# Designs tried in a protein design chat: VHH binders against Formin-like protein 12 (FH12). Part 28

Target 1, 299 residues: Formin-like protein 12 (FH12), of Arabidopsis thaliana (Mouse-ear cress) (q9c7s1)
Amino acid sequence: MASNCEKMLSKIKIPLPDMLNAVLDLDSSAVIIDQIKNLIKICWSKEEMDRLRNSAGGDKEVLGKCEEIFGELMMVPRIEPKLRVFAFKVEYPSRVSDLKMWMHTIIAATKEITGSVKLFRIMQTSLTMQVLRGSNVECGLDSLVKLCDNVYLMHDFCKLLDFGNDLVHLEAASRIELETITNKMQELFDIEEEVNDEFLASENDGANFVGYRNVVHDFLCTIDGDKQLLNILYAEVGGLVNSYIAEYPSGVRFKEATNILTRFVETFYKSREEIERQAEAEKEILEKRKMNIKQNGNL
Short names: E, the ipSAE of ESMFold2; O, the ipSAE of OpenDDE; V2, 0.75 times the mean of E and O plus 0.25 times the DockQ between their complexes.

## First folded at step 10 (VHH; framework vhh_7qbe_3)

Design d1 (from a3 with H103Y; at its last look DockQ between E and O 0.65; V2 from the best seeds 0.00; counts 0 for: pae E 2.4 > 2, unsure alone 62.0 < 65)
Fold by ESMFold2, look of step 10:
Structure d1 (fold): chain B 299 residues (1-299), chain A 123 residues (1-123)
Amino acid sequence: as target 1 above (299 residues)
Amino acid sequence: QLQLVESGGGLVQAGGSLRLSCTASGTTDYMGWFRQGPGKEREFVASISSSGGSTYYADSVKGRFTISRDNAKNTLYLQMNSLKSEDTAVYYCARDLSPEQMYQLWESGYDYWGKGTRVTVSS
């Protein structure tokens, strides 16, 4: 039963003073991201330190290293907030990159869906054909649901029609939760607030922290710039998504409409593949029968 | 030729009547009417088989609209009675297309829908 502190210490390959200097200089080397997160937990976990002190047969060398680390950390004013700012700075580029990627994917997929003439014509034909013959479908999207359930009609469409590369971002967009984007945007706002609070609080930490404050200031400027760009993308996502789902029955949300299209595309190409497989199998059977007729004759 | 030409639209008072027509060349099994109101998607109104034996109506127009066809004149009709403001729309005639006919239309670059005929129902 090893403590969390003991396991973390066994993984530290950099002397603690060098690690603390890297944190205080806000060196963005990502070598120790998870170790920084665990240091934050250890620094302020009185239960972990008390458990380590109270363990019978515990290694005194591990205790000594933990106490040395804690002593050095306590020399730094507001070390916990400073460690959080460091962790935020290391994680920040990937958080922004993910948000940009998700929003660009939704923007691209929505533009592809509304701009695909082939998809529009397939929906138009499917809706018209079914509705004129008495089927109770309400819109083009609803007609695709019913088309997927009609094997013979689907096969007829698959033999003659193909919508090409019109929808290359559709599947990726179908996996993206809009709520996740909203939540991740809020997390960035919360991070900015915490970084700003530490910047203001660090004003009187002394000459040793002027470099730290300069890097934090630059980080805040970076966050401000990215926030502006992310808000523009977020507004574009909202506008495109609202326009896209407005063409469908009331109450249909982005995820529902996009999943119907994704299922249709998957079913369409699966049906096309099955048609091709059956044609190949029939051709092989005919050629096998030709061989048997030649060998056996008409005896 | 797969393109259809609608006519007979106009301005009419609520409670009034209007008769739309659509001329098509060639043989079709089912023909019908769709409509598109301001800012809305096209929606089904009514359809009729080539024999006239099968007719279908949207719930919103049942009892008020009557679809008919005259195959000798290649003409489809929609008699609209007891008109309401929500009937205001551009009305399009349609005929069923097989996947093969849809492919031919696509290859030729023609739109399935014509210009339609506008019906405006005033208060």
Scores: ipSAE 0.327, ipTM 0.775, lowest interface PAE 2.4, mean pLDDT 79
Fold by OpenDDE, look of step 10:
Structure d1 (fold): chain B 299 residues (1-299), chain A 123 residues (1-123)
Amino acid sequence: as target 1 above (299 residues)
Amino acid sequence: QLQLVESGGGLVQAGGSLRLSCTASGTTDYMGWFRQGPGKEREFVASISSSGGSTYYADSVKGRFTISRDNAKNTLYLQMNSLKSEDTAVYYCARDLSPEQMYQLWESGYDYWGKGTRVTVSS
């Protein structure tokens, strides 16, 4: 099926009038987002209708239904923006939640990293030891990279510290890009502006759209409230990241730093596991030997 | 306890010489000198192996500074010749402690860095 209209028809679960009512009520419970997205695709394509009309062998019934859909859509002023507002409303909670989660993760990870006395001491100790021994290491993070390549030294550190548990959000943070947060924030605000534009434009839609305006207004109020909170979080993220950079003047970007640290932690735990495994194996061997000696009387 | 005490710092004219000393308690493997200039981060200066057979120098001090040690006296030395204004810094003595030793020091609240000795080179 080449046409969006045909695709829509194949997926219709509720009557179009009901769907449009849901859109005007911003009632996300009544409509599937994919249906809305399909409608959005249909709204601006006079070309779609022309394609359907010009399609050789088109089902007249399908064409009729499509024409009906177009007719219904055209009866609603600025139907496309309204559909977009609705789509945004449906996705809004998840978008906000994701942003909050990402920012909180970064905040938590940064605080964990900068607040970890053990990590700092490990880095400093590693750096000092390597430098004293003639290694070309300039910063603590670099020293950790090198430490990962030194099994013996890593084993020594593994015996002393369990700092991995202190960096709970490190792995999650390492998967988050600050640019993504920025872009998603901006996108949210841009869409807010679109919603606002539609709200303003809807003033001329007539008495039948007063209810629509009210729900859009309420939605805008919600967005405004959330925006304030998101901005606060964003500011905090920025502040912490800047502070981190100031504290670690090696020029390593936050993302790179988190990657290095993640790798280090992983290596650390692997090394620890290996040590434990070896110790257990040795113990078993020793016990077997003792048993054999006892059995054979060869004390 | 494991203590490092630096001495020998002072005011010296450019081109002059100064000899720093560090007295260490306990056995050490590698020992070395670090320095921190005004507004700068602490940087490596020189290090020496336990036997004194191996030495390392920062590029900025190669040919001018000489690190040595007297194990009988548990003392580390830094002979600084041809001093430059850029050499102005607080100089710190360091020892290569094992992670285990470091951990013990951390638990005791002991700082493994000495108080440092100030070297000022005037133009």
Scores: ipSAE 0.207, ipTM 0.688, lowest interface PAE 1.7, mean pLDDT 83
ESMFold2 (binder alone), look of step 10: mean pLDDT 78; pTM 0.805

Design d2 (from a3 with M102L S108A; at its last look DockQ between E and O 0.74; V2 from the best seeds 0.00; counts 0 for: unsure alone 61.2 < 65)
Fold by ESMFold2, look of step 10:
Structure d2 (fold): chain B 299 residues (1-299), chain A 123 residues (1-123)
Amino acid sequence: as target 1 above (299 residues)
Amino acid sequence: QLQLVESGGGLVQAGGSLRLSCTASGTTDYMGWFRQGPGKEREFVASISSSGGSTYYADSVKGRFTISRDNAKNTLYLQMNSLKSEDTAVYYCARDLSPEQLHQLWEAGYDYWGKGTRVTVSS
């Protein structure tokens, strides 16, 4: 029933001229990201506006509003690229922050895994004991999978052993896919090329766009600095991850190895929680028996 | 003490024989032998259950090595016949420890692996 243009117009909360002026000045304090995205969708929906015009029972008031908005957008040279640059500039700090956070998490986790004496001891011992019993496990990591399936042995391990804070970043790292980091870095650098292309193309847009061009130039300088930092961090991630997975059979990837370790740690602490629940339940039973004995002694 | 003491290594010519031994204290279900050649990973050689009913051998030593144990003496043996140059390694005794025994070992500051006994096979 409602056209895509009508739905998008309902999402625009500020007057379009004020939004366009904020976009051209690249003043993110005046425009929120959702409003920018709605405006971009209207630009991308030009063909659907044409379909609305061709429908027999058209709503002339809605069509008139759509055409007014579209007409104002078309007064700006290359408005669609300019809107994309603005949207990127608004989202850019969070994109860089996410990449840094993901890479620092992986760096911390791999250092913790390779540096944990307690984890190394458990992996080596679990492997040895399973092989002594005729198992054909090939590495300590595979032996942890089988250890997780032996509830009695796991229970005894978690009563007597403790990792402490050896593996605090492991769970967070298990949620991060390395291909995602690579793809997100490539997206960031592809967007840099789009921003640069618009900067160059805007040279002939006139005096009203000198301020826009200055802000875009400063933004490109910021991106270049961050690109250098991110590449250094990415190289560190690669080196640490490669040394971490080198200890396992060919074909084991970071995600697989880290998921096995995460499941092991999860099973370990679930067993510890169950031991604590049983101990608390036993304490409550003893307290109730003491209370019943006192009542009998008073009788 | 939970740490194992290996003995019986030495220099032997190819085709010769050696008998390794290892003494362990405490209750042990499975015992066995591992070896580590120069610049190589430690690898499984053979194992035997407390009853002697289950024995396992690496393919590389089947038919040449025989594992046995004397429970009265708490001693594990490895009879090594038809020795080859690729059998050159430090041989380690291993045993199946309970989590409590592992905890005692680590609390005392001991490593699971002992010193081992060196076997050198010359051609």
Scores: ipSAE 0.460, ipTM 0.838, lowest interface PAE 1.9, mean pLDDT 80
Fold by OpenDDE, look of step 10:
Structure d2 (fold): chain B 299 residues (1-299), chain A 123 residues (1-123)
Amino acid sequence: as target 1 above (299 residues)
Amino acid sequence: QLQLVESGGGLVQAGGSLRLSCTASGTTDYMGWFRQGPGKEREFVASISSSGGSTYYADSVKGRFTISRDNAKNTLYLQMNSLKSEDTAVYYCARDLSPEQLHQLWEAGYDYWGKGTRVTVSS
């Protein structure tokens, strides 16, 4: 197995000093994240060097280059934390964007669900009709499940209402786990703490690291700002989900509810399409019959 | 015409009896009664088919309540016997409407549920 250092050497497109400078500048445009990840793996210098030395057929040239890499890395105080900060900086925009997107999706979907008069009417009507007919259905969502299993009833309901685009975010929301949002937020905050720790520790790195401290500080400020926004969104998500639970006391979890609704919507549209196809087919048959009658002189 | 009108509610002592009525226009396959107690969700009470040949009851009212209908009078009834404090609720009449009827109801600006009639059972 090739050592991490060997792997790094095979992929190096930029001189190491330049790469390290980019790291200290938190300049993500100059370095590929995979290279940084490889460097992080190499920071365990003793074990890596031992592996390299013990590797059968080690090229002396490769070994020399690896030693140079290690030497350069060791010149930077706390190089590993710095590399991690850089890696986080590179991934930070996408992580924040994803969180925002997920939370907005949940918020939008929840509002659509709770605000949909049509959906409410369908659920209530379905529930009432089924119960009147002797069904043991207990709640609106349960009634939708049963409705999906009854083709005739579904067809009847397809004639009642047009959902249109009332639940635009439902499908997307059904794919999002609230736990994932929570975990990803927590991870972000944990990493922030690591960045802060590195910032504090870097105070003693010397005069040549003042620039590094400044860029890390700026990054921390950015994180703090985003954190505030994310917390607000998270609070809103929590509030809406709780409100939803209050409105639908059936004990069905939000995810389950969204799954049921998604299935219902899909089934509804499929049924509608089928009805339309049948209607068209019947029309065609009728028209053909009429034409045949006319041709045969019966009209 | 499209609205359900419930009547017959009132104050009754535990163990007493009460008869509710609901007037509804039009032909429906099933009709029934629901109730909503204080702080509780609306729950099913009883239903009856168009012909009266089939009836369904909630377990909580079986043997005590009897649902019936007079199609000539367009009236649904609920005979409530052996009333309990737990039966205290607003009682609503319901009907199994066709999609067309539902559409008409909504277009006319009417709610599916009537105003209900209040039944209070005192201990």
Scores: ipSAE 0.393, ipTM 0.783, lowest interface PAE 1.4, mean pLDDT 85
ESMFold2 (binder alone), look of step 10: mean pLDDT 78; pTM 0.804

Design d3 (from a3 with M102F H103K; at its last look DockQ between E and O 0.71; V2 from the best seeds 0.00; counts 0 for: unsure alone 59.8 < 65)
Fold by ESMFold2, look of step 10:
Structure d3 (fold): chain B 299 residues (1-299), chain A 123 residues (1-123)
Amino acid sequence: as target 1 above (299 residues)
Amino acid sequence: QLQLVESGGGLVQAGGSLRLSCTASGTTDYMGWFRQGPGKEREFVASISSSGGSTYYADSVKGRFTISRDNAKNTLYLQMNSLKSEDTAVYYCARDLSPEQFKQLWESGYDYWGKGTRVTVSS
């Protein structure tokens, strides 16, 4: 434990007062926030400090440095909430960007699924053929599952059909869980409440914290603006899911439907890639045959 | 051409009988019948293989309907006996399509489903 604190101290390039000022100014240096998080984790535990004192006779100099650092951190009112606000501010742009990207991808993919005439006709044809042969298949989605397992039939269909630009977002959407979006949205807004609570609590921290409060206020305004946009996207996702369920009654929820469609499209694209490789190899063979015929004809 | 042409529908009294026919061009393995009642989804009725050795029926029509096929005329039949008001629907012929036949249908611009033939069963 003492070696972890000493290793941390030897790697810190910024004096502790400058690190604390960076937190209070909400400076977005990612290196500084990681160093601060790790330092506090190591030094915050009373149990770890007690174990350090008791085990192996205790090293007074290492303990003194750790206790000095901890003592300086404790001089900042509500330092732990302030550090959480700082960490959140550093990570915020990435979190919002990810949510926007995920929701735009789901929206685009869902619109493509419901608008693809080619997908509709493959589902209709597959379902009809399987029912005619006595299979107990309930819907078009169930028929696609069975079609994916029939490699030869799938290969034949991908020779004849090309989805073109019908389903370009589906593969990306298949890696996105709707529940994850919901949870990440809620997590983001729960943390906004923590930021707001610290802003209110910091009113009486004194003149040295007016700058901190101004930065947190500006950050809250940014969050509020993004929240409006994210809620609009989330409502559109919900509306598209309801519209899809009404149009494609299948007895499965949207999550399972997109997983089935994604597996189908992945199988289709794998078959297309194989067809393209086979066609390219055949062209090479034909080119070599044409050169050999010319060479033999000249003799 | 891969069109399906249904005929033989009409108005019939409950307990009565009708015989539907469907003419198809080109070779096919399974053929069958679907129906769509007012405000309902299209549902399976019956099917038969090209050899006639395999037949399938929806539970709602077993024992009352008989599917048959004349390969020389390339014609599918549905004999409907003991008709009920619940049998009122537009009846559609259906068939297997090879992937090549599906491409031909797609390029022709014709729909997979024909216009169907209406059966109305009165009380």
Scores: ipSAE 0.466, ipTM 0.848, lowest interface PAE 1.6, mean pLDDT 77
Fold by OpenDDE, look of step 10:
Structure d3 (fold): chain B 299 residues (1-299), chain A 123 residues (1-123)
Amino acid sequence: as target 1 above (299 residues)
Amino acid sequence: QLQLVESGGGLVQAGGSLRLSCTASGTTDYMGWFRQGPGKEREFVASISSSGGSTYYADSVKGRFTISRDNAKNTLYLQMNSLKSEDTAVYYCARDLSPEQFKQLWESGYDYWGKGTRVTVSS
């Protein structure tokens, strides 16, 4: 299928008028988002219609249906922006939720890292010991990197340390890019502006669109409220990240730090597991030997 | 228990000399000196192995400072010669930790740093 209209026709599950009504009501329960996205992709231009008409072997019925679709769409002022507003409305909760989740994760992880007395003690002790021994290590994080590369040192630490459970959000945070948060927030705000523009433009759409304006207005109010909350969270993230930088003057970026720490924690647990496994194996061997000695009377 | 006590700090003129001492309780492997100047972070100065066979120095103090130890007295020394204004700092004694000592540190919250001794070099 060469035309967007034909593609749309193949995917339509509800009558177009009903779909458009749902769009104008911003009722996400009535329409599948993919259908809306398909409508957005339709070029309701004269060129598109001409293309359909000039298509070799075109089905007259299909053409008729396409014309009907275009006709219906053109009856709605600024149908594309309205479709976009609807699409945004459908995706809005998940976008906001994701942003909140990401920021909370970073906040939590940062607080865990900076507040972890155990981590600090490990880093400082490791650093001091390595430096005393002539290692070229300048900061605690570098020290941890070195520990990860030294199996013997790591094993020694693993035997002694009750560590690992206090950095609950570290792994999740290590997967989050601050730039992604910034970009997604900006995108959200940009789309908000588009919604606002459509709202303003809709003032001249006529009496039949008063209901539409009302629901768009309500949606804008929702966005404004969420925006305030997101900005607060974002400010907190920024503050904590800056504070982190101040506390770790080594110039290591937050992302790098979280990566190093994640690697360290993983290595730590792996080492612990290995130690335990070895200890168990040795115990078994010892027990077997004892049993054999007893059986053979060699005591 | 595990304690470090620094001494020997004071006021000295540039180009002068000073000898610091640190008394440690218990056996140690590596021992060393760190310093923290005004508005600066704590930095490594020198370290010495248990036998005294190995020594390490920060580049800034090489050729001027000498670290030594008397194991019979459980004392660490830092001979500082040709002192500069940049050497002004609180000097701290540090010790390496055995696994057992580390465990003790971990459990008790022990600080393996001494209280430090202040060295002021005047121009």
Scores: ipSAE 0.610, ipTM 0.889, lowest interface PAE 0.8, mean pLDDT 86
ESMFold2 (binder alone), look of step 10: mean pLDDT 76; pTM 0.770

Design d4 (from a3 with R95A Q104K; at its last look DockQ between E and O 0.03; V2 from the best seeds 0.00; counts 0 for: pae E 19.1 > 2, off the site)
Fold by ESMFold2, look of step 10:
Structure d4 (fold): chain B 299 residues (1-299), chain A 123 residues (1-123)
Amino acid sequence: as target 1 above (299 residues)
Amino acid sequence: QLQLVESGGGLVQAGGSLRLSCTASGTTDYMGWFRQGPGKEREFVASISSSGGSTYYADSVKGRFTISRDNAKNTLYLQMNSLKSEDTAVYYCAADLSPEQMHKLWESGYDYWGKGTRVTVSS
């Protein structure tokens, strides 16, 4: 018979005054963020509280505690915006770190792709081989697709060439969607606007909120600096990716090109392993034949 | 325990419209739509914050699709206009209850997923 409100209350493990002080001090410990998320869910469960009040046999002690929490929250001016600012503050370092990591990965992978002499030779050789075999190919990437589709041609190709470990960031970059980076940067900037709006509105909250306003102001300064860095990284990503893609007249997008290259690398090394396996099996057969001949011929 | 049930999928001609819905059995934080086309990886379509104040779209659907939610009904919507053959996919509803996973949305950091609803766009 546990109600949704009762379940949410069981998750509140820190006294409400301490949680409100943490929000106003912008204390971003992981324990506090979990408690604040549970508290927000209680704030937005008015329908459950109404159902509990209208029940003939409802639990009055649980309902009373929910109403106490709601009442204390409403004593803080503009508490809902302040809770949103707090949630953003605690998520912010991870959001920036993820964006930096994703963009640096794309930058590194693109530089490796465009700077690999071995990959360049492989693509030119593949294109030439496909043209000489009468295949309809437009570019090096297109030729790699056709090479991957022909197991025997791939095996012949692998015997002649190797490109080592030039593309160490390729697999990681293949999992990154550029649209997602753009959208997550826009999310961060939209939330920054909300933080700034609350900062301005909090001027009217009184002298007891000067500490809160100082912390939010410092946070906004940090966001502005990181925003400039993220925009610079995004421009570099765009420039490097566009320069690489532009060399292929098919209008290939970054995701498509990266997936083709990733499939090629995987297929290339699988084919090399199969060639090695075949050679070892042939060597073992020849050794057994030599031993059989030697024993029968009395040396 | 949270259940997500999609509906509204079907066959539609190119240029047409469909409205998908997803009913949740309880309250949710972020919600989103993903899709998986034939022979493709699952991809992000759109997401919406718990309050509905922030919406995000994949570039391929921006201006054609609109995400919205009705928290009183625990229902997420996707209005799909000007449909193209490349929009053919199974569409999945996703929801997030865990604050520690919110910053991993693009790596499928959602806690709960629906079974999907099929959308086929004919030429």
Scores: ipSAE 0.000, ipTM 0.115, lowest interface PAE 19.1, mean pLDDT 75
Fold by OpenDDE, look of step 10:
Structure d4 (fold): chain B 299 residues (1-299), chain A 123 residues (1-123)
Amino acid sequence: as target 1 above (299 residues)
Amino acid sequence: QLQLVESGGGLVQAGGSLRLSCTASGTTDYMGWFRQGPGKEREFVASISSSGGSTYYADSVKGRFTISRDNAKNTLYLQMNSLKSEDTAVYYCAADLSPEQMHKLWESGYDYWGKGTRVTVSS
């Protein structure tokens, strides 16, 4: 297996000094993230460098280049943490955006669910119908599950009620795990701590790193601002989820509830479409019959 | 399995104070308090990080309740001041053993639960 260094050399598109300058400037526009990741790997492999040096069978030219890369990297104090900070900076906007999107989606979906009068009516009607039929259904959501399992009942139900697209964010929300949000937020917080540690440590790097410290400081400020917003959203998600549980005392978890509702909505619309198709088909048959009767002189 | 045992519940007059304790059988990460009032669903009250450095409170108890922990004793506390009739509930201790240190404001975020201690606030 080619050493990480060899792999890096094969992928180098810009000079190493330029990469390092970009890292120290936290300029994400100048460097490909994959190259940075490769450099990080090289930093971890001091052992690999030693192996390369000890390997009598390596290409001397490649070895020389690797040594050069390593030498350049080692000239920068705490190069690995700096590379990690840079990598984080590159990915940071997308990570924050994703978190915001996920949380907003959940918030929107929850509000739609709890605020939907139509959904409430549907659940009540379904529950009533099933109770009248002798079903042991205890709550509206359970009723919907049973309804989805019976095509004939669903068809009858669809004939009785109209249900619009009131739950716009439901499907998207059903795909989001709350644990993922928590984990991703924690990851951001952990990395923030690493960035802060590097910032503090960089105080002793010398006069040439004042610019670096400034950009890292600015980045930390950005993170702090975003963190506050994310925490607010997170709190809102939690509050809404708790409120949802309070509103639907069936003991069904939020994720399960969203899945049930998603299935119901899908099944409902499919059933309606089928009913409409059947109606159209019947109409066509009737029209054909009428035409045939007219042609045969019976009218 | 981690066991949580709540204590400190009882009858208290409105405006009074009460301190709840929760003893864990082992080390925990995030811990929290939930409560379930009569005819109500269980609701979030407060949570605290493993280090105790981060806390979060429900709006309904903010400024009145204080969550704290003693890791040496594996004990969680809830100081409840200015108690109201609305605070009447069974209070549950919850713990998360996940390495994640985010505040969890929903029940599904906690893996272990106590049996609860009853708090009754009389008007």
Scores: ipSAE 0.022, ipTM 0.369, lowest interface PAE 5.1, mean pLDDT 83
ESMFold2 (binder alone), look of step 10: mean pLDDT 85; pTM 0.872

